VH-VL binders against q9vr94. Designs and how they scored, part 16

Target 1, 124 residues: q9vr94
Amino acid sequence: GVTEEQMWSAGKLMRDVCLPKYPKVSVEVADNIRNGDIPNSKDTNCYINCILEMMQAIKKGKFQLESTLKQMDIMLPDSYKDEYRKGINLCKDSTVGLKNAPNCDPAHALLSCLKNNIKVFVFP
Below, E stands for the ipSAE of ESMFold2; O stands for the ipSAE of OpenDDE; V2 stands for 0.75 times the mean of E and O plus 0.25 times the DockQ between their complexes.

## First folded at step 9 (VH-VL; framework fv_becotatug)

Design f3 (at its last look DockQ between E and O 0.88; V2 from the best seeds 0.00; counts 0 for: pae O 6.2 > 2)
Fold by ESMFold2, look of step 9:
Structure f3 (fold): chain C 124 residues (1-124), chain A 116 residues (1-116), chain B 107 residues (1-107)
Amino acid sequence: as target 1 above (124 residues)
Amino acid sequence: QVQLQESGPGLVKPSETLSLTCTVSGFSISSYYVHWVRQAPGKGLEWLGVIYYRGSTRYNTPFTSRLTISVDTSKNQFSLKLSSVTAADTAVYYCARELWYSFDHWGQGTLVTVSS
Amino acid sequence: EIVLTQSPDFQSVTPKEKVTITCRASQSIGSYIHWYQQKPDQSPKLLIKYASKSFSGIPSRFSGSGSGTDFTLTINSLEAEDAATYYCQQSSSWPYTFGQGTKLEIK
C-alpha cells in the first residue's frame, strides 16, 4: 500500500491545484480546513468541492460512493482503509436533497459527514 | 533518513534577538510543515509556530509580535528569530517536521540561555 | 486555545506494571491527539498518533485510546527504559498545544 508520505504528497498536489483557483480562501483558512475547522461559505465550500472532485468523491454536487471507495484503495495506506470504508458508506446519503443547493453546499455536507464519521480523517 | 538539526548562539543578552537555524536532510523543507517548539529547563513543551506553503507562517498567540519564522529552500533550512528576549526565553529550542498533524521527527534541541 | 490536562503529573512505577496516563482536553478534539515520549536529555519521540495509531517502530506495549475530550496512553508491561516524561499534543485547533507532561520514574 501507499505510505503516509506518499499520501501527503498526493494531497499537496490537490491543494496546489485548487487553492489558487479560490483567491478569497487564504492559506490560513485552508490550513484550518485541513485541521478540521470547516467553515460554511461559498468560497470555502467551492474550494472543498475542488479537492473532493480531484479525489473523485463528488461530481455535480452528488457523492460518488463507488468511485470514492475505489480511490480510497489507491490513495490511502492499508492501515486507514477499513475505517475509511466504514465512514464513506455512512456518508452515502450526505448530499441527498442538496443537488440544487447553492454555494457548493453538497461539498460542505460531504466533508462534514466524512470528518464526523472517520476518526483518522485527513484532508490536504 | 530524515534528520533535523538546530544551530545558533547558545548565549543571548537580554533585549537582543535570538536567532536559530534548523538544517534538514532526507526531505525537502518546502514540502512539509516545519515547526519550532521550546522547553524551558525542567518545564514542558511549548509550541512556537510553523512555516509552510510559499512561506506562510502561524505563530502562537503570545509570540505574534516578537517571532519570525522564515525559510531558505536553497539551503534546506528554516530559521527562528525572537526579538526583545528576556530570561523567560531561556529554553531548549527544537525544530520538528509535521507529517499529517503530528511531529514525526525532531531535532536534537539547542539550549539558548538569556543572560547578561 | 485548547488546554490539555494530563494526570498524573508524576508517578513512581515498577517494571512489568501496567501504567496509564490520561489527557483531558478543554473542548472536543475528536481523535486529533498525539503522544510523545521524552527520555532524560533527549528530544521528544512520537509514540501514538490520532489517539490510537502506533507510530512506526514503537513497541507494542504502548497503546492509546479515547475520543472527544478524554484520552489514555497505556504501557502494558513497563520496562526500565520507559522512564521518561510523556506529553499529549492536540492538532485540532491552532495553536497546537501540549499537555503539561507526566513523568514516570522507576522505583
Scores: ipSAE 0.722, ipTM 0.913, lowest interface PAE 1.2, mean pLDDT 92
Fold by OpenDDE, look of step 9:
Structure f3 (fold): chain C 124 residues (1-124), chain A 116 residues (1-116), chain B 107 residues (1-107)
Amino acid sequence: as target 1 above (124 residues)
Amino acid sequence: QVQLQESGPGLVKPSETLSLTCTVSGFSISSYYVHWVRQAPGKGLEWLGVIYYRGSTRYNTPFTSRLTISVDTSKNQFSLKLSSVTAADTAVYYCARELWYSFDHWGQGTLVTVSS
Amino acid sequence: EIVLTQSPDFQSVTPKEKVTITCRASQSIGSYIHWYQQKPDQSPKLLIKYASKSFSGIPSRFSGSGSGTDFTLTINSLEAEDAATYYCQQSSSWPYTFGQGTKLEIK
């Protein structure tokens, strides 16, 4: 598995890529999201969607279970994997019925679900 | 090996500005959240502020008006400036690295005494 | 800010005893609580992260538990070298905050 330093570096890269794409999302808001305070707005949801897409966790508003599990295995330290695997599975239906919902709602739903079902949850 | 080292004057007069520098090695400062934490003699730990990539900073509420944290990536250093100091600012000042929300490495700390 | 209140402030214990330190948050912080050990004239050292994950190199006698608002640090069979002040710290929201500390002395 990867080290926590490697995980951190990867997370930073994702933030660096996605945050500039959404200028209405401030660094402060991104930090709040990082710390589990997840707002519900079009810009923040779509920023979250950008991150989740980079994680291959979501595609066109649909949660990608198998892809997420694969990426988790690659991107997380071994000590995180069991809990994340459980949380991911618990959230497998979090985007059902939201595929065509506006304002990147599936991303918001998915991240919120993951945050609520993973004890040690980390986000870029 | 990850290392952080605080440096600066050990004595500052009241109303002056306390300036400290943290030199880091073993990692790139631009890749991490780095923090300042202080500890008054015989007291607990107090979070002062943080700086991270893109030069973003956050300060603890009591210090927003007189604390400035900056970074010099070319030197792999970040600094603290605390203005208008009083005796209440006497403390050991620590710089620390955050790795995913926890402080996994700390400097040895530097005592700063505010006295006339 | 989120206030962390530790209990007790001070404890004198006998070697080999089980020690429990509690940390209560003024609001729910999930698992974003970390524990540090600070010995006299030393910098704090990370013991437990995310409420229950041991940091690298930490003896197995140290463990953490809890979620939401109530957390505990447990030393299962105290050693002499464990005499120190212990702090909880939350990273759930800005500003980061510490508990007031719990000083452990050995009888």
Scores: ipSAE 0.015, ipTM 0.701, lowest interface PAE 6.2, mean pLDDT 91
ESMFold2 (binder alone), look of step 9: mean pLDDT 93; pTM 0.947

Design f4 (at its last look DockQ between E and O 0.73; V2 from the best seeds 0.00; counts 0 for: pae E 3.3 > 2)
Fold by OpenDDE, look of step 9:
Structure f4 (fold): chain C 124 residues (1-124), chain A 116 residues (1-116), chain B 107 residues (1-107)
Amino acid sequence: as target 1 above (124 residues)
Amino acid sequence: QVQLQESGPGLVKPSETLSLTCTVSGFSISDYYVHWVRQAPGKGLEWLGVIYYSGSTRYNTPFTSRLTISVDTSKNQFSLKLSSVTAADTAVYYCARELWYSFDYWGQGTLVTVSS
Amino acid sequence: EIVLTQSPDFQSVTPKEKVTITCRASQSIGSYIHWYQQKPDQSPKLLIKYASKSFSGIPSRFSGSGSGTDFTLTINSLEAEDAATYYCQQSSSRPYTFGQGTKLEIK
């Protein structure tokens, strides 16, 4: 598996791509999200959606279970994988019924679910 | 290897500004969160603030009016300025690197004494 | 801010004994707790991250456990070199905060 340094590097790249697309999301807000403080607003939700899309975790507002598991296996250190695998499976239905919800609500729901079901949850 | 090293005057007079520099090596300062933490003599650790990899900063609430953290990427250094110091600001000051929420590398620390 | 309270403040122990240090958070912080060792005139050293993950190069006698609000650092068989002050630190939210420290002396 990858190292935590590699994981951080990858996360930084994702943040660098997504933050400029959402100028109303400050670095501080993004950092709060990183720390597990997940707000609920259109801009922050769509920022989160951007990150999750890059992770291939969400597509058109739908959680991608198999894709997420695959990406997790590639992107996480081995010590994280078991817990993430369990959490991901617990959140398999977190976006059900939200596909066409406005303001990137599926992304918010998914990230919130993952945060609540993974003890050591890391986010870019 | 990853290294951080604090430097600056060891003595500062009351009401003056405490200025410190943290020089890093073994990694790029622009790729990590770097924090300042201090420790008064015989006391615990106190978080002062952080500089994001983008250069943005966040300060602990008690220090928002007095603390400035900056970065010089060309020198691979970042700086701390604490204005209007008092004896209560006497402490060993550390800079530390954060990797995913924990401080994995610390400087050796530098003692700053506030005294007339 | 989140307040971390360690117990005990001080402990004097004999080598080979088992030592337990507790850290309690004022609110739930999941597993976002880290433990540091600080020897006299040295900077803190990361021991355990995320409550139970040993940092690289840390002896196996050090372990951590807990979740939510109650956390424990355990030294299974104390060695003389383990004389130090130990701190817990939370990174669940800013500002980051530390416990008051637990000073461990070796008899």
Scores: ipSAE 0.421, ipTM 0.857, lowest interface PAE 1.5, mean pLDDT 94
Fold by ESMFold2, look of step 9:
Structure f4 (fold): chain C 124 residues (1-124), chain A 116 residues (1-116), chain B 107 residues (1-107)
Amino acid sequence: as target 1 above (124 residues)
Amino acid sequence: QVQLQESGPGLVKPSETLSLTCTVSGFSISDYYVHWVRQAPGKGLEWLGVIYYSGSTRYNTPFTSRLTISVDTSKNQFSLKLSSVTAADTAVYYCARELWYSFDYWGQGTLVTVSS
Amino acid sequence: EIVLTQSPDFQSVTPKEKVTITCRASQSIGSYIHWYQQKPDQSPKLLIKYASKSFSGIPSRFSGSGSGTDFTLTINSLEAEDAATYYCQQSSSRPYTFGQGTKLEIK
C-alpha cells in the first residue's frame, strides 16, 4: 500500500509547484496549514487552491467530490481511507454558493470543512 | 538506509562558539525538514530549531540570539553554531528528520562539554 | 509555548504488567502528539505517531490513545527490553515541545 513517505513525496512535489507562486506564504505558514491551522487571507487561500487543484479536488471554485474520492484511494495509506472517505462526503456541499467567490474563498471553505471532519488531518 | 550522524568537537571553552555538522545518507536533506534537539546530562529533550529546505529557519525562543542553523544541500549536510556558550550548554546534541509532524530518524548524538 | 506534563515521572514495574503513561497538554493539540522511547546512552526512537498510529516495526504491545489535551501510551505486557525513558512530543505548533519524560524500570 501507499506509505507515509510516498504521501510526503507527492505532497512535496505539489508544494514545490504552488509555494513559489505565493511569496507571502512562508514555509512555516504552509506547515501550519498542513497541521490544520488555516488562515483566511487571499494569499493563503490561493495557495490552498493551487494545491487542491493539483489534487483534482477543486476546479474553478467547485468541489470535485468523485475526483477527490479517487485521489484519496490513490494517495493515502490504507489506515487513513475510511476516516477520509467519511469526512470528504460530509463536505460535499462546502463550496456550494461560493464557486465564483473572490480570493479563492471556495478553497478555504473546502479545506476548513475537511479539517473539521477528519481527525488525522494531513495536507501538502 | 536512512542515517544521520553528528560530528564536531566534544569540548568547547566557555564564551566560544559550539559548531556541529550533521551528515545525512539515505535521503536528500533538501527533501525533508531537519531539526536539532539537545539533552543535558540526566535531563529531558529540548528542541533547538529547524531548517526548511528553502533555507529559512525557526529557532526556539531562548536561542534566537545565539543559534545559527545552516544547510549545504550539495554535501547532504547541515550545521549548528551556538555562540557564547556556558556550562548550561553542556548536552548531547541530536539531529533529527521530520516526516509528517514527528521525528522518524535521529542521529546517534554527540556529547559537547563546555569546560575550561 | 505548549507545555506537556507526563505522569508518572518514574515507575518500577513487574514484567508482563500493563503499563500506562499519560501526557497532558496545556492547550488542545488535536492528535498532534508523538511518543518516543529512549534507552540509556541511545538516541530516541519513534514509537507512536498522531496519538495512536504505530511507527514501522514497533511491537504491537505498544499503543497510544487520546485527543485534545489528554494522551496515553500503553504497554500491554512489559518486556525487559522496554526499560527506558518515554517522551511525548507535540507538533501542533512551533516550537515543538517534549514532555519531561517517564522512566520505567523493571523490578
Scores: ipSAE 0.354, ipTM 0.799, lowest interface PAE 3.3, mean pLDDT 89
Fold by ESMFold2-Fast, scan of step 10:
Structure f4 (fold): chain C 124 residues (1-124), chain A 116 residues (1-116), chain B 107 residues (1-107)
Amino acid sequence: as target 1 above (124 residues)
Amino acid sequence: QVQLQESGPGLVKPSETLSLTCTVSGFSISDYYVHWVRQAPGKGLEWLGVIYYSGSTRYNTPFTSRLTISVDTSKNQFSLKLSSVTAADTAVYYCARELWYSFDYWGQGTLVTVSS
Amino acid sequence: EIVLTQSPDFQSVTPKEKVTITCRASQSIGSYIHWYQQKPDQSPKLLIKYASKSFSGIPSRFSGSGSGTDFTLTINSLEAEDAATYYCQQSSSRPYTFGQGTKLEIK
């Protein structure tokens, strides 16, 4: 697996792509999201969606279970995999019915579910 | 190999500005959050502040008016300036790298004594 | 700020003994607690991340547990080189704070 340092570097790369697209999301707010303090607003939800699309976890508002499990195996250190696999399975239906919701709602629903079901929450 | 190294004067007079530099190698300062932590003689660790890779800073509340942390990416360095020092600021000052909420690498520390 | 209280402040221990150090937070911090070892005249060294994840290269005799407000660092079979002061640190919110430290001395 990858190291925690490699996981950090991949996260920084995704943040560097996505954060400039949402100038209303400050670095402090992005850091709060990283730590699991997830606001529910269009700008923060769409920032989260940008990251989750880069992770191939969401495509056109739909959660991608098989892709997410594959990316988890690539992106996470071995010590994180069992907890995240469990969390992903608990959250696989969190986006159902939200595909066309106007505020990037699938992204908020998925990330909030994961934060509530994963003890060591990490996000870009 | 990741290394951090503090440098700066070991003796500062009361009311003057304490100035330290941390030089890093084995990683780019623009890719990580870096912090300053101090330890008074015989006492525990006290967090001073952080500079994010974006250049934004956060300081511990007792220091907000006296503390400035800055970066020089061309030299791969970050610095601490603490103004209006008193004997209570005598401590070993550490620079440290953050990786996912914890301090994975620390400098060796530098003792700064505030004395007339 | 979140206050971390460690116990004991000091303990004199025998080699091969099992040692437990406790850290209590003034409010719930989830799993955002980390443990450091500091030997005399040396910088702190990271031992355990996120309550229970060992940092790379740390001997398996060190382990961590807990969540919410109560956390424990365990040294399963104490070695002479483990004489040091141990600190817990929280990262649930800034300012980051440390416990007061636990000093372990070898008999």
Scores: ipSAE 0.597, ipTM 0.882, lowest interface PAE 1.9, mean pLDDT 92
ESMFold2 (binder alone), look of step 9: mean pLDDT 92; pTM 0.938

Design f5 (at its last look DockQ between E and O 0.75; V2 from the best seeds 0.00; counts 0 for: pae O 5.0 > 2, grease 19.1 > 18.9)
Fold by ESMFold2, look of step 9:
Structure f5 (fold): chain C 124 residues (1-124), chain A 116 residues (1-116), chain B 107 residues (1-107)
Amino acid sequence: as target 1 above (124 residues)
Amino acid sequence: QVQLQESGPGLVKPSETLSLTCTVSGFSISDYYVHWVRQAPGKGLEWLGYIYYSGSTRYNTPFTSRLTISVDTSKNQFSLKLSSVTAADTAVYYCARELWYSFDYWGQGTLVTVSS
Amino acid sequence: EIVLTQSPDFQSVTPKEKVTITCRASQSIGSYIHWYQQKPDQSPKLLIKYASKSFSGIPSRFSGSGSGTDFTLTINSLEAEDAATYYCQQSSSRPYTFGQGTKLEIK
């Protein structure tokens, strides 16, 4: 199956694509988000949105539950899958009511929910 | 295949600068957080700091004024400089790789003694 | 800074016994605790990550548990080769910190 090194490499690629698009998001801030310190600002939320779109987890502010579950099965080590599957399902409604919310608010809501419902939180 | 190896002088005089290099193989140093951890004789492990991505560093609070960690990606190496050393800085110094929040590979360690 | 306090500091143990080592964090760290084994004259080696996940190649007699502030490392049916010093390490926030260590000796 997928190793933790492979998961790390995929995450680094996503950061390398997204972080330059948001120059107000420093490497230190991105590292804090990776560790579960999720701020709520336009720039950080839209950086998070960029990452989540690359994971096929969000599209136009709507959580893509089925796609997220499929990607999780492909891209996580087997030992992580059951915990992530449960946490992802608990977040199925995390973006409901945020269709027209500004500042990439749906991405913030989704990632915050995942962080709170997944014991071993990993994020690029 | 993954390997880390510390190198540098084993003796340093008080008030001088301790300099160590960690050479890594089996991975690119720019792709991972790499850390320095030390252990005084008979004591526990003490985290010193890390370097990652674009040279981003973080140092443990007692060392912020004395510690510099740097990287040379072309040589696949990172370095520690600790200024104004005293006998309290005598320790085995380890370099280590972080993968997803824990240290999965460590160097063998090198003893540095601070003595006049 | 997050302080990790291990208990006991030292224990003499007999092979085949069950040994429990505790680590208490000064604030909640979720599951971001990791355990290392350090044998004499060797570097530390990762045993358990995220409180309870065994690292690759680690014998099944090693297990971990806990969440929040109280964590344990358990060695079921101790073997002589398990004589070592054990450290917990938190990664919930920087600076990362280690517990003071627990030394196990064979009686």
Scores: ipSAE 0.405, ipTM 0.812, lowest interface PAE 2.7, mean pLDDT 90
Fold by OpenDDE, look of step 9:
Structure f5 (fold): chain C 124 residues (1-124), chain A 116 residues (1-116), chain B 107 residues (1-107)
Amino acid sequence: as target 1 above (124 residues)
Amino acid sequence: QVQLQESGPGLVKPSETLSLTCTVSGFSISDYYVHWVRQAPGKGLEWLGYIYYSGSTRYNTPFTSRLTISVDTSKNQFSLKLSSVTAADTAVYYCARELWYSFDYWGQGTLVTVSS
Amino acid sequence: EIVLTQSPDFQSVTPKEKVTITCRASQSIGSYIHWYQQKPDQSPKLLIKYASKSFSGIPSRFSGSGSGTDFTLTINSLEAEDAATYYCQQSSSRPYTFGQGTKLEIK
């Protein structure tokens, strides 16, 4: 598995890609999201969506379970995998009915679900 | 190897500004948050705030009016300025690296005494 | 802010004994608690992160457990070198806060 340093580095790269795309999302807001304070707004939701898309967790507003599990296996240290695997499975239906919802609502729903079901939750 | 080192004057007069520098090496500053934590003599640990290489900062509420944390990326240095100090600000001041919410590496700390 | 209360504040123990330090959070923090060891005149050192994950290089006699509001640091067989003050720290929300510390002395 990857080291935590590698995980952090990868997370930073995702921020570097996504944050510039959403200028209304400040670094401070992104930091809050990182720490589990997840707001509910179009810009922040779509920023989250950008990150989740890079993780191959969401595609066109739909949660990608198998893809997420695969990426989790690649992107996380081994000590994180069991808890994340459980949380991911618990959130498999978190975006059901939200595929065409506005303001990147599926991303907000998914991230919120993951945060609530993973004790050691990390986000870029 | 990862290293953080605090430096600055060990003595500051009341009402003056406490200034410290944290010099880091052995890692890329762009990949980590750096925090300041202090410890009064014989007391516990108190979180002061953090900074990211981009300049993003967060301060503990009691210090928002008189604490400034900054970064010089060209020197791999982080600075702490605490204004209007009193005896209550006497403490060992640490800078620490955060790796995903835990402080995995700490400086040795530098004692700052506020006294007339 | 989230208040962390450790127990006990002080404990004098003999080598090879099992030591348990508790940390209680004023609200649920999931597993976002970390344990540090601080020896006299030294900086804190990370022991356990995320309630139960040992940091690199930490002896196996150290372990952590708990979730929600109640956490424990356990030293299975105390060594003389374990004399130190131990702190829990939460990172569930800002401001980050520490427990008041538990000082362990070796008899």
Scores: ipSAE 0.018, ipTM 0.698, lowest interface PAE 5.0, mean pLDDT 92
ESMFold2 (binder alone), look of step 9: mean pLDDT 92; pTM 0.935

## First folded at step 10 (VH-VL)

Design g1 (framework fv_gatralimab)
Fold by ESMFold2-Fast, scan of step 10:
Structure g1 (fold): chain C 124 residues (1-124), chain A 119 residues (1-119), chain B 111 residues (1-111)
Amino acid sequence: as target 1 above (124 residues)
Amino acid sequence: EVQLVESGGGLVQPGGSLRLSCAASGFTFSDYYMNWVRQAPGKGLEWVGYIYSKAYGGTTRYAESVKGRFTISRDDSKNSLYLQMNSLKTEDTAVYYCARELWYSFDYWGQGTTVTVSS
Amino acid sequence: DIVMTQTPLSLSVTPGQPASISCKSSQSLLHSSGKTYLNWVLQKPGQSPQRLIYYVSKLFSGVPDRFSGSGSGTDFTLKISRVEAEDVGVYYCMQSTSWYTFGQGTKLEIK
């Protein structure tokens, strides 16, 4: 597994790509999302979707179970992995039936489900 | 209707071994963390260990008191949970419950199976 | 390990009167996720444990609304607004913030 510093460095790269694409999402709001305070709006949901797509956890609004498990093993410290496996299992159906356009609802549903079901929540 | 039924308990001598089973029905067994919890005669509840689904590596964790002696396994094709107990001690005497985990809590419990470790 | 301490260890209540059980943890149960993983479990005489409360104050389906949970950090309370005969048993608090540990239990009896 990776160190926490390596995890946060990878997170910074993803935020640096995605945040400029959503100028209505302030740095303060992005910091709140990082800490698990997740609003439900088009701009914040689509910012979250941008990051989840870079993580290969979502593709075209569809949750990618096998890809997510593989990326988790690469991106997370060993101490986080058991909780994330549990959270991913509990949340694997959270995007089912949701439309991606225009509000990126699957991304919001997945991240909110993970935040509510994982004890050690991390996001870029 | 969710049901958990334990079996395999009995009288065993110190240093011996026993294998407990828990048969699950009424839910998609493979989707849940499963736990073993025990209760010594006249005492409170003590967590023994858990196992996660094989789809996510089958991760197990154990209470320090049983680590290295007990092994938890599952067979999702048979909807069954197991506890292999080796090097049994008199302090392992207890009723053993299997429990399903939901929202980091135990939402359904079995009826328990009694293990007595005595000469 | 987080140690859970319940008070009282035993109480007797006249039917229809309220009951209150305290649970204290050796460390804060507030997790980095923002959730507090404090649960209450009931074991009726001669029966298996059964679910009562999760996330400090959320009642499991089928639990009567006369039960309530409250608290934060290290101090938690289970209240029964009007005790009924069926409420007899041992009540356990359980933390699941860091693995799983139970309080020693509180025996509730009817006078």
Scores: ipSAE 0.007, ipTM 0.591, lowest interface PAE 9.5, mean pLDDT 88

Design g2 (framework fv_gatralimab)
Fold by ESMFold2-Fast, scan of step 10:
Structure g2 (fold): chain C 124 residues (1-124), chain A 119 residues (1-119), chain B 111 residues (1-111)
Amino acid sequence: as target 1 above (124 residues)
Amino acid sequence: EVQLVESGGGLVQPGGSLRLSCAASGFTFSDYYMNWVRQAPGKGLEWVGYIYNKANSYTTRYAESVKGRFTISRDDSKNSLYLQMNSLKTEDTAVYYCARELWYSFDYWGQGTTVTVSS
Amino acid sequence: DIVMTQTPLSLSVTPGQPASISCKSSQSLLHSSGKTYLNWVLQKPGQSPQRLIYYVSKLFSGVPDRFSGSGSGTDFTLKISRVEAEDVGVYYCMQSTSWYTFGQGTKLEIK
């Protein structure tokens, strides 16, 4: 597995790509999301969606279970993997029935579910 | 509405066996880690063991006091959790609760089923 | 196993007065994740245990805001700002940093 430093370096790259696309999301709000304080608004949800799409966890508002498990196994330090496998399984149905446009509700639902169900929650 | 309902308790002789069941409803049972916790008469709570979900290979772990004698299993198609208790001792006398695990805490508990091990 | 020790083992409180229960662990409950897995569970007379607090200070849904948890490392406290009759029961602290162990319980009674 990767080191925590490598994990955060990859996270920084994703944030640097996605945050400028959502200028209404301040750096402070993005920092709060990184730490698990996840607001429910169109701009913050779609910012989260941008990052989850880069992680290959969501595609067109649909959760990608197999892709997510493969990416987490590759991208996370070994110490994180058991928690993320558990959290991903607990949250695999969190996006079912939700409309993607216009508010990116699936992204909010997935990330909120993961934050509530994993010990080592990390986000870019 | 989340519900956990235990059954299967009763009176048994030392050295005997019992199988407890816990029926779950109101949530996606297959996604949750499940635990058994017991309480001896007039005593506090004691963790017995857990079983993980399918994504974590149904991994089981047990308290030292029951290891080798108790087995936890689950049937996700029936939304059911089980505790097979073998080689029962008088000190296994307790109310047995099943509990759902959320955020490394137990967020829902069943009503309990009483196991009495006595001659 | 981590040993959890509660004090007092029992207390009696007049309705409307505050109550405070202490819980100490034999080793730090700070996990490598940065979270502290200290929980509080309530068992009312003749009832099953019920959820109260997780992550030291977070109230489960449905728990009245007169309950609060605090602490770090090895020393934790549960407080009830204004005790009501429905609060009678045995309070258990529980660590889930390394497996699961409970304190011996604190019985709260009304005077």
Scores: ipSAE 0.000, ipTM 0.533, lowest interface PAE 15.8, mean pLDDT 87

